# Designs tried in a protein design chat: VHH binders against o75319. Part 125

Target 1, 181 residues: o75319
Amino acid sequence: GNHIPERWKDYLPVGQRMPGTRFIAFKVPLQKSFEKKLAPEECFSPLDLFNKIREQNEELGLIIDLTYTQRYYKPEDLPETVPYLKIFTVGHQVPDDETIFKFKHAVNGFLKENKDNDKLIGVHCTHGLNRTGYLICRYLIDVEGVRPDDAIELFNRCRGHCLERQNYIEDLQNGPIRKNW

## First folded at step 9 (VHH)

Design A33 (framework vhh_4orz_3)
Fold by ESMFold2-Fast, scan of step 9:
Structure A33 (fold): chain B 181 residues (1-181), chain A 119 residues (1-119)
Amino acid sequence: as target 1 above (181 residues)
Amino acid sequence: EVQLVESGGGLVQAGGSLRLFCAASGFTFDDYSMAWLRQAPGKRREWVALITTGGETDYADSVKDRFTISRDNAKNTVSLQMNSLKPEDTAIYFCARQDWDYSEGFDYWGQGTQVTVSS
């Protein structure tokens, strides 16, 4: 349905590029049907997303959508030139190994095909925080060898909001490294 | 605007029964799992029962075999049949919408309906 997700208005639409990486995180864009429930300054459509990325002098090369729904916007609302990948990820639970491996595979494939440019991987869930932050940090820890606390700090600073789910933070800090990709 | 409106609460003697109703509006009801939670005085809100979009149900151990959750998608309602009520069931009962996409489990709550069980 066309209900605005709870607390969606509380979050900054788009973070900053995470320095040293190709990641940028944002909250879910909402298609035109949601705009009747939003003030003009609260709107964040797929078009608004691309305008905000461009204002940062960045360019998206891939969008990874982690929401467990298709109600917020359709892939057809995005420019045809930007690949879109859906990974259905349940909220409030630490993502399972299959989900983690799908994310890592997509990121590795993008980086291999885009070594000659500086295009970004845009990652979002509903708030662009818990599932988004977990999977980005998991990638940095497991693939790039970043220390967990450093990955979390980098994400929090660039997103403009701190990871909220304690089970996600605990898994990142003390959980096993997933190396099956 | 999403609205969840509970009804059916009241005063009942121990061993009695009540049926709670939740009327939902402002969203596509059959796309969401629905739940009942309760909050007793001085205690944290606790989950009581859940019904999925497919009609599967789950219950907290404290109410299992006494409470039954059901839904009517044609009427946008979820109900909780409460049997063999105990004084310990005294609480404000809340209807909640569960969105598997919502990072904190439940994304919308009603105002609640008071249930008081006397001995």
Scores: ipSAE 0.018, ipTM 0.268, lowest interface PAE 6.0, mean pLDDT 88

Design A34 (framework vhh_4orz_3)
Fold by OpenDDE, second read of step 10:
Structure A34 (fold): chain B 181 residues (1-181), chain A 119 residues (1-119)
Amino acid sequence: as target 1 above (181 residues)
Amino acid sequence: EVQLVESGGGLVQAGGSLRLFCAASGFTFDDYSMAWLRQAPGKRREWVALITRGGETDYADSVKDRFTISRDNAKNTVSLQMNSLKPEDTAIYFCARQDWDYSEGFDYWGQGTQVTVSS
């Protein structure tokens, strides 16, 4: 159904670009069918996403969707010029190695193909916080060698919300790095 | 010019230890993750250990808890401490620079150093 995700309204729709990276995190945009359940000021559609990104003088080059459903919007709702990648990611649990690898591979592929521009990798789960933050931080830690606390702080600051799930935080801080290939 | 020069290989008995060294030059060393790879006779080259820019480490399952990778950014060196060596560890060991622009994940590696573990 078209149920608004729990606590979805509580989070900022779009974060800020993470300095030194091509990442930007946001909560899941909702297709038009959800608007009837929202006040006008609460609406956040795929179109709204792009408008907000433009307001930041940025451009999306890739969207990575980490939600575990396809009910929120469809790829057809996005501009044809922006590729869409779905990585079904279960909530509440630390993503498995396969998921982590898929994410890293996608990011690296994008960076390789987009060296001539400054387009952003937009990443979202439901709230654009926990799963999103974990995978972005995991990438920064494992691939870029960023200290875990620095990665987390950077993400939190840019997203405007802090990672909430202790298991994600602990894994990032104390867990092993994951294989990059 | 990027250069990676491995050293420290040799013949060792099973259960013994060996420390490999890699001297890096020709690039900003602390900007890259570094790794050790190995290739045994008749086998494909395989990943052994990785150390990120920030010092995080990862190991192949086959060497976990036996091998330790480290780096010294002041000296532009990468080391591999190999303990409890097994005959299966016999291979040419390569120091490699990680680069995601390359399909294999590494863009440069040295000529390698031979490690032979006798039973």
Scores: ipSAE 0.010, ipTM 0.264, lowest interface PAE 9.8, mean pLDDT 93
Fold by ESMFold2-Fast, scan of step 9:
Structure A34 (fold): chain B 181 residues (1-181), chain A 119 residues (1-119)
Amino acid sequence: as target 1 above (181 residues)
Amino acid sequence: EVQLVESGGGLVQAGGSLRLFCAASGFTFDDYSMAWLRQAPGKRREWVALITRGGETDYADSVKDRFTISRDNAKNTVSLQMNSLKPEDTAIYFCARQDWDYSEGFDYWGQGTQVTVSS
């Protein structure tokens, strides 16, 4: 499909690094073929993503793409030096255990291999909000021992938009811990 | 409660035309992208056409230039005009509401309307 995803223009392109973590969240970048449907100030290509990260004096070391499609941009649109991981994540419903563990494994692997630098893990879904916020918060709660309300507040503040899906929020607050032990 | 009700299906000969309708209720119709999907016998459900709240349309390659999706917000309806129908267009056609956040998926579906193309 060539259509701009619904509500995509309503969200800030890139949030801020979440202090005390290596996470930064953003909405899906759109490849150049979408630019004919956007005003110049609305454009957010893969190149625009990296420019905005640099403007914050940050550097991406990994991109985790949670969208359930490949129509928005291609991995080859990214610099060869930045690893790209696709985790096809079904939205609406709370992400399943397989998806949660794939995300945790990717994050843990990145952190282990990047102890000597301060590069960020960039995470996005379509809007960089619900699937993105859920998986980041789930990681902070289950692996880092952060209190659910604190994780959610930190994500909301740094993304610049609040998690909107009540079933996601409820699962983060009261759902089972998905940790490997 | 969200309801989507399809109509307009039927039997038509190859080369013919049909117009499908979907009546929506139980939600603010103007806030959602709407779509048509189809399921042929023995096959998985496939996306056919989508119309955004702003009126932008998109189509699967198999139906491009033959099908036209439209919406009437005053009547809470989405329609699919199907021209130059082929036997391979035979399927149950479903109206669907796109999820407001999960733009790759649909959160509500109708029961479907049967389209059979002969000859």
Scores: ipSAE 0.718, ipTM 0.852, lowest interface PAE 1.1, mean pLDDT 93

Design A35 (framework vhh_4orz_3)
Fold by ESMFold2-Fast, scan of step 9:
Structure A35 (fold): chain B 181 residues (1-181), chain A 119 residues (1-119)
Amino acid sequence: as target 1 above (181 residues)
Amino acid sequence: EVQLVESGGGLVQAGGSLRLFCAASGFTFDDYSMAWLRQAPGKRREWVALITKGGETDYADSVKDRFTISRDNAKNTVSLQMNSLKPEDTAIYFCARQDWDYSEGFDYWGQGTQVTVSS
């Protein structure tokens, strides 16, 4: 499929670093084959992603790709120096405990290995909004003890768009803390 | 309640044509990408064609240049024009609504309409 994901153009390509954390959220980059369907100003390739991160005086140390597809770009389109992790995450439904655990494990491992630098964890789904925002907020709530409303507000402000799936918001506000094994 | 109702299936000879219709109700049709998928006997469902909110179309390689998807937002309908049909196109054809956020998936499906292509 070479079609542009629905509503993809409606969202800012890259948010800002979430202060007090190592997270930055963005929408899925699209490989060169999609550019024929985009104006120059709408293009957001893997290269464009790294250019925009540099423009914010930030550096990526890990990309976590939450999409349930490989059609948007290939890991080979990313610089070899930046680790890439795929966590196939089904949308619409609240991510299951296994997915939450994988995300937390990856973040904890990155932070442990990167204590002496300030590199960021870049997280994206298709729009960099619901699956992305849920997993980042879940991490902040469960691991760092952030109040749910504060985590959601921080994500919304830094992403530049508000979490839209009510079931995700409800789970973050009122759901159980997920303990990792 | 979201409903998708397919029609237009039937028996056709190889090289023939059929037009499938999907009537959608229970949601703001204009806000969603719509798709056609099919399931052949003993096979998994496969995606066939998609039309976005803005009218952009996409097709599986197996049907490209033979099938055309279109939509009528005033009537809340999606159509699939199938030309140069082959026995391999025999399947139940499903209309589906694409999840806006999970663009890899579909959140609602119709019951399907049978297409049988004889040799």
Scores: ipSAE 0.507, ipTM 0.751, lowest interface PAE 2.0, mean pLDDT 92
Fold by OpenDDE, second read of step 10:
Structure A35 (fold): chain B 181 residues (1-181), chain A 119 residues (1-119)
Amino acid sequence: as target 1 above (181 residues)
Amino acid sequence: EVQLVESGGGLVQAGGSLRLFCAASGFTFDDYSMAWLRQAPGKRREWVALITKGGETDYADSVKDRFTISRDNAKNTVSLQMNSLKPEDTAIYFCARQDWDYSEGFDYWGQGTQVTVSS
């Protein structure tokens, strides 16, 4: 159905590029069928996403969708020039090792193939916060060797919202490194 | 020129301990994650331990709780403390620099040091 996700309206549509990285986080854009349930100023479509990214003088090179549903928008709603990757990620629980690996692999692949540009990796879940923040931070910690607190702080600052899930925060701060292959 | 030089290998009895060292040069050491790999006779090279530039560590299941990887950024060194060694740990051990631009996740490694564990 076209039910607006709970608290979806409470979050900024798009964060800022994370300095020193190619990451940008945003909440899930909603296809046109959802617009009838939203005020005009609340609407955030795939097209709106790209417009907001352009306003930041950035360009998306990849979208990683972490939502556990396909009801929000279709890949066809995106420009053909921007690859779309779906990683079904269950909410509220720490992503499993397979999910973490898939995310890392996708990011590494993108970086390898996009050395000649400065295009961004757009990552989103429903709110673009908890699952999104965890996986981005997990990557920074495990792959880039960033201190957990630094990674979390950086994400929170750039997203404009703080990670909310204590289990995610604890895992990032105290959990083991996940294997990178 | 990137150089990684392993040392500390040798013959040890099962249940014994050994400490490997790696001296790194030719690059900004503290910007990279470092790892130890090993290759046993007739087997593929396998990952053993990893330490990020931030000091976080990870281990292969086969060596977990027995091996400890550490680094000294002031000396540009990586070490591998190997305890409770088993014959199955017999291999050439390599110090490796992690780089995700490479398919295997590592772009440089040394000539290796032989570790032999006798039963």
Scores: ipSAE 0.000, ipTM 0.241, lowest interface PAE 11.6, mean pLDDT 93

Design A36 (framework vhh_4orz_3)
Fold by ESMFold2-Fast, scan of step 9:
Structure A36 (fold): chain B 181 residues (1-181), chain A 119 residues (1-119)
Amino acid sequence: as target 1 above (181 residues)
Amino acid sequence: EVQLVESGGGLVQAGGSLRLFCAASGFTFDDYSMAWLRQAPGKRREWVALITYGGETDYADSVKDRFTISRDNAKNTVSLQMNSLKPEDTAIYFCARQDWDYSEGFDYWGQGTQVTVSS
């Protein structure tokens, strides 16, 4: 399907790097076939993503795609030099422990292999907000020992939008630590 | 309480037409994309049509050019016009509200309406 995702235009394309981390969050890029439904200033293709990252003087070393679809863009639309990882993540519900483990494993592997550079881990779902923010914050809390409210505030500030799903926020603040990485 | 109530299903001969209706209540209808999905006996539920809150439409390849989804925001109704029906279109048809954040998923569903297409 080529319909624009629900509320996609309401969110900033790319956030800023989260200081003290390797994370940067963004909304899903849309391949060329969607551009007929967008004004020039609304376009956000895979190419636009990399241009916006470069404008911030940053470089992507990994993209983690959390969407439960491949209709928005294809891995072939990305530079071959940037690894792409798909983690099919069901929204609405808090991500399950298997999904959390996959995310943590991918992040830990990237950091281990990229000790000598400053490349970023780009994370997105449809809006780069709830699934994205949950998994990034979950990683910071469980692996890096960040206080939940500090992780959430950092994500919200850098993304430019606040986490909106109450069940996600509640799990981050009061849920159990997942020691599965 | 969010409620979606389907109507318009029935028995029709191959090549015929049916129009399904979904009456929505309990939420700001204009703010949500709406969809129709179907489930045939022994098969998984399949998405067939979507209309965004902005009025853009999309269709599964199996129904493209035969089905038309539309909405009436003043009446809080979404409709599915089904033309050139085939026996393979036999299924229970569900009206669903698209999740605002998880655009690949649906957060509320109707109970469904049966469509049977005879050869």
Scores: ipSAE 0.411, ipTM 0.692, lowest interface PAE 2.2, mean pLDDT 92
Fold by OpenDDE, second read of step 10:
Structure A36 (fold): chain B 181 residues (1-181), chain A 119 residues (1-119)
Amino acid sequence: as target 1 above (181 residues)
Amino acid sequence: EVQLVESGGGLVQAGGSLRLFCAASGFTFDDYSMAWLRQAPGKRREWVALITYGGETDYADSVKDRFTISRDNAKNTVSLQMNSLKPEDTAIYFCARQDWDYSEGFDYWGQGTQVTVSS
């Protein structure tokens, strides 16, 4: 079925670009079939995503989808000009090393290929908060050498919501650095 | 209405094999990852095997290399091949639909099928 994700309506659709980075986080856009269950002002489609990004005078260069389902939208719903990457990421638990590596690799690859522009890496899970925030912060901490608290604060501020999962926060603050292979 | 119906359970001797089946209906099957869970007497329900909508598989350490999960998207079915069964595998086995929008990671499961492994 096309059930609206729990608490999905409670989160801002799109965050702000994280200063000093190419990251922007957002909640999962929903395909048209979900609209019948939403008020007009609650709707957030793939098209709406791009409109909101443009309103911020930004442009997406890559979308990283961390959800563990295909029911929300189809890659075909996205413009052909924007690459789409799926990284299956289990919810509620700290992503494993393989997932972290995949994310880092994708980000590094994008940055290498997009040195001549300022396009953004759009990252989302269901709410665009916990999984999304963890992996972005993990990257900033492990690859960019950012202090964990600074990374978390930056993400929270830009997303407009704070990381909620204590296990994610604890791992970011006190967990080991993951290998940058 | 989402429905998951398990079958294939029964009594088997230790070292034997059993194949469980799950028939799914009421949703777009190929959009979801599916799993097998089990609950032994007096124990909590535990995850056994998972197969993503893309066909990737994962297993609990306790069943790795003994159990194989598979799916047939054309028939909307999930299967669990259980080899080298042990008495410790005795449990009610549930077919479950994965959805991380739910706190437990699964939103639907069937009534289950009893698997009993005798010594």
Scores: ipSAE 0.024, ipTM 0.351, lowest interface PAE 4.9, mean pLDDT 92

Design A37 (framework vhh_4orz_3)
Fold by ESMFold2-Fast, scan of step 9:
Structure A37 (fold): chain B 181 residues (1-181), chain A 119 residues (1-119)
Amino acid sequence: as target 1 above (181 residues)
Amino acid sequence: EVQLVESGGGLVQAGGSLRLFCAASGFTFDDYSMAWLRQAPGKRREWVALITWGGETDYADSVKDRFTISRDNAKNTVSLQMNSLKPEDTAIYFCARQDWDYSEGFDYWGQGTQVTVSS
């Protein structure tokens, strides 16, 4: 399976930092073996990711990879100085409580260890949209007390694309707050 | 709304051939990658073949060079040509639409069509 992910070319590679937070969202980087299937302007490797973040005058301190595969790139393709966390997240369905708590734990731990800097938490799934947007918004709602519609609007604006899965949007707007247990 | 209906399964002798069809409705067929998966009794469901919305194909090692996946966008149909069938190909074969949210998964499935290969 070395095919380009479904609809991957339809999405901007990297969003903007979400103001008032440490989050930045992007689509999955593709290692160099995928580049023969892409025009030069369509390429988005791990190196391209770090270059685009640097172009925004930002710095990554953590990458959280929500994809359910290892085929897109290897952790070894990332700078050794940037921690990498894999959370296998099944798409289509709303992430379960275990996945939500694992994400919250990782974010809280990063923030505690990075109080004296302004480094970002980079979050991606395949498109950097539904699973990524859900977990970031869920964190903002449950931990930071942001109103659901405000969290969703902030994510949509900064990512440059709107959350598309209605069940994810509905859970964010009307679902229960997941307590830190 | 979204419907996938498989046909073409049956009983065939080892070394024989079968062609499976999947009729899709309720969505813009041309925008989605389509796949065939199979499940034998007591075994895990396994992916067999995929055809992207751009027409590229990919196959599991177990069926490579024996099976061919194709699509007819005018008829909203995906098909699987199965040659040189083996008893171990016996399974229920499912047509699936690839989930765009995570490209490794599938969001809609048909009910399946039984393929039985006798020795």
Scores: ipSAE 0.026, ipTM 0.409, lowest interface PAE 5.5, mean pLDDT 89

Design A38 (framework vhh_4orz_3)
Fold by ESMFold2-Fast, scan of step 9:
Structure A38 (fold): chain B 181 residues (1-181), chain A 119 residues (1-119)
Amino acid sequence: as target 1 above (181 residues)
Amino acid sequence: EVQLVESGGGLVQAGGSLRLFCAASGFTFDDYSMAWLRQAPGKRREWVALITHGGETDYADSVKDRFTISRDNAKNTVSLQMNSLKPEDTAIYFCARQDWDYSEGFDYWGQGTQVTVSS
């Protein structure tokens, strides 16, 4: 399908780096074939993503794609120098423990291999909001010991949009800490 | 509460046409993308067509150029015009509301309407 995802235009393309972390969140980039359906100022291609990150004086070292589809862009649309990881994450419901484990493992692996640089982990779902915010906050809470409300506030401020799924917020605030893998 | 009610299904011969309707209630219809999916006996549910709140349409390759999805926001209805029907189009057809965040998921479904295409 080549239709623009619902509400995609309502969200800022890229947030800011979350201070004290290596995370930056953004909405899904759309490959060139989608540009026929977008005004020039609405375009957000993989190239546009890297230009916007560079404008913030930041550099991506990993992209984690949480969408449950490959229709928006292909890994080949990204620079060869930036690793790409696909974690097919079902939306609507809170991500399951296997998905949470896979996300934590990828982040921990990146940090271990990039201890001598300041490159960022870019995380996105369709809007760069609910699945993205949940998994980043879950990592900060479970692995880094951040208080749930502080993690959520930090994500909301840096993304420029607040987490909207109440079940995700509830799980972050009151749910169990998932065991570190 | 959200309700989606399909109508227009039936028996038709190969090469014929059929129009399905979905009446939506219980939500602000204009704010949501709507879809048609189908499930043939013994097979998984397959996406067929989608129409966004803005009227942009998309189709599965198997039905492209034969099916047309449309919506009437004043009447809170979405419809599927099916032309050049084939026996392989035999399935229960479901109207669905797209999840606003998880674009590959659907949060509400109708009960379905049976379409049978004879050779």
Scores: ipSAE 0.502, ipTM 0.752, lowest interface PAE 1.9, mean pLDDT 93
Fold by OpenDDE, second read of step 10:
Structure A38 (fold): chain B 181 residues (1-181), chain A 119 residues (1-119)
Amino acid sequence: as target 1 above (181 residues)
Amino acid sequence: EVQLVESGGGLVQAGGSLRLFCAASGFTFDDYSMAWLRQAPGKRREWVALITHGGETDYADSVKDRFTISRDNAKNTVSLQMNSLKPEDTAIYFCARQDWDYSEGFDYWGQGTQVTVSS
């Protein structure tokens, strides 16, 4: 159905670009069919996403969708010029190695192909917080060599919300690295 | 200039042990994850072990529990302790710096050191 995700309204729609990275996190935009269940000021559509990104003087070059459903919006709702990647990611549990690898691979591919621009990688799950934050931080830790606490702090500050899931935080801080190959 | 120099290779009997060393220079060593790669005759280069800047380690399944990667940031060195060596471990071993801007995930590696395990 088209029910609004629980607590979706509680989160800022779009975070800020993470300094030193090409990442920006946001909550899931909702297609038009959800608008009738929202106050006008609560609406956050794919179009609204792009408008908010532009307001930050940024441009999206890739969207990575980590939600485990396709009911929130369709790729067709996005501009044709922005690639869309779906990585079905189960919530509340630490993503498996395959998911982590897929995410890293996608990011690396984007960076390789977009060296000549400053377009951003937009990442979202439902709330754009836990799954999103974990995978971004995991990338920064494993690939970019960022200290776990620094990665988490950076993400939290830029997203405007802190990672909530203790298992994610613990895995980032104390968990093993994941295979990049 | 980034430099990686491997040492410690040699001939060893199956079941034996060997310790490889890598001396790194020309970059901020503690900012990078480091790895050991190997290339056997007629085979593609493969990942063997990785150690992050924070000291976390990962291993290929083929060497897990036999090999141990470590680093000394004060000396800018990476080591690979290889125990219970098998003939299949025969290869040129390379020390490599991780960088995902490159397709293979590594941007620099040394000339390598030959490891030969006899049956």
Scores: ipSAE 0.008, ipTM 0.212, lowest interface PAE 11.5, mean pLDDT 92

Design A39 (framework vhh_4orz_3)
Fold by ESMFold2-Fast, scan of step 9:
Structure A39 (fold): chain B 181 residues (1-181), chain A 119 residues (1-119)
Amino acid sequence: as target 1 above (181 residues)
Amino acid sequence: EVQLVESGGGLVQAGGSLRLFCAASGFTFDDYSMAWLRQAPGKRREWVALITEGGETDYADSVKDRFTISRDNAKNTVSLQMNSLKPEDTAIYFCARQDWDYSEGFDYWGQGTQVTVSS
């Protein structure tokens, strides 16, 4: 279906690189079939994503897609040189331990393989906000030892929008560290 | 009126098998991803398996290689084949429809079907 996600137009397409990390967050790109429902300045295709990243003088080395659907775009819509990883993550709920461990494993693997470059890990869900922000912050807290409030503030500033789901914020601030990676 | 009705639960010995069914009605089944989730006593619901509208599947690590999710679009059904069952698989199993309106969460759930695995 060509129905655009609720509130998708409310969010900036791409945030800024999170300083001191390899992360950049963005909202879901929408394939060509959605463009009939969008004004030219509202379009954000996979091609537009890569153009905006280059405009910031950055380069993507991995895309992690956290959406629980494949209707928005296909991996084939991305450049062949950029790996794509799908982690089906349910919206509204705090991601479970298995999802957190999959995310951590993917990030750690990318960093080990990309020691000699400065390519970014692009992470998105539908809005590039709640699931995306949760998993990036969870990684920074659990793996890199960042204080929860500092991780959240860094994400909010760089994404240009604050994490909205109180259950996600509460888990980041007061939840247990998820080990095993 | 969206309805999801689970069946196939029961009592089995460890190492046994069960097949769960979910009958869906009240919506265009082919347009939605479907999932199975479970909830053990005193624990939160956890996702078990997903099948997308295009037929792609994904599984929780705890059930990989033991469970298989499938769909029959002609009959509006989702099935979960559960093999090599363990006592830890004891839970109420829920069929759920993917939420297209609010961030691909789940908007409709069935009543659940009880699965009990004895040692």
Scores: ipSAE 0.018, ipTM 0.347, lowest interface PAE 5.0, mean pLDDT 89

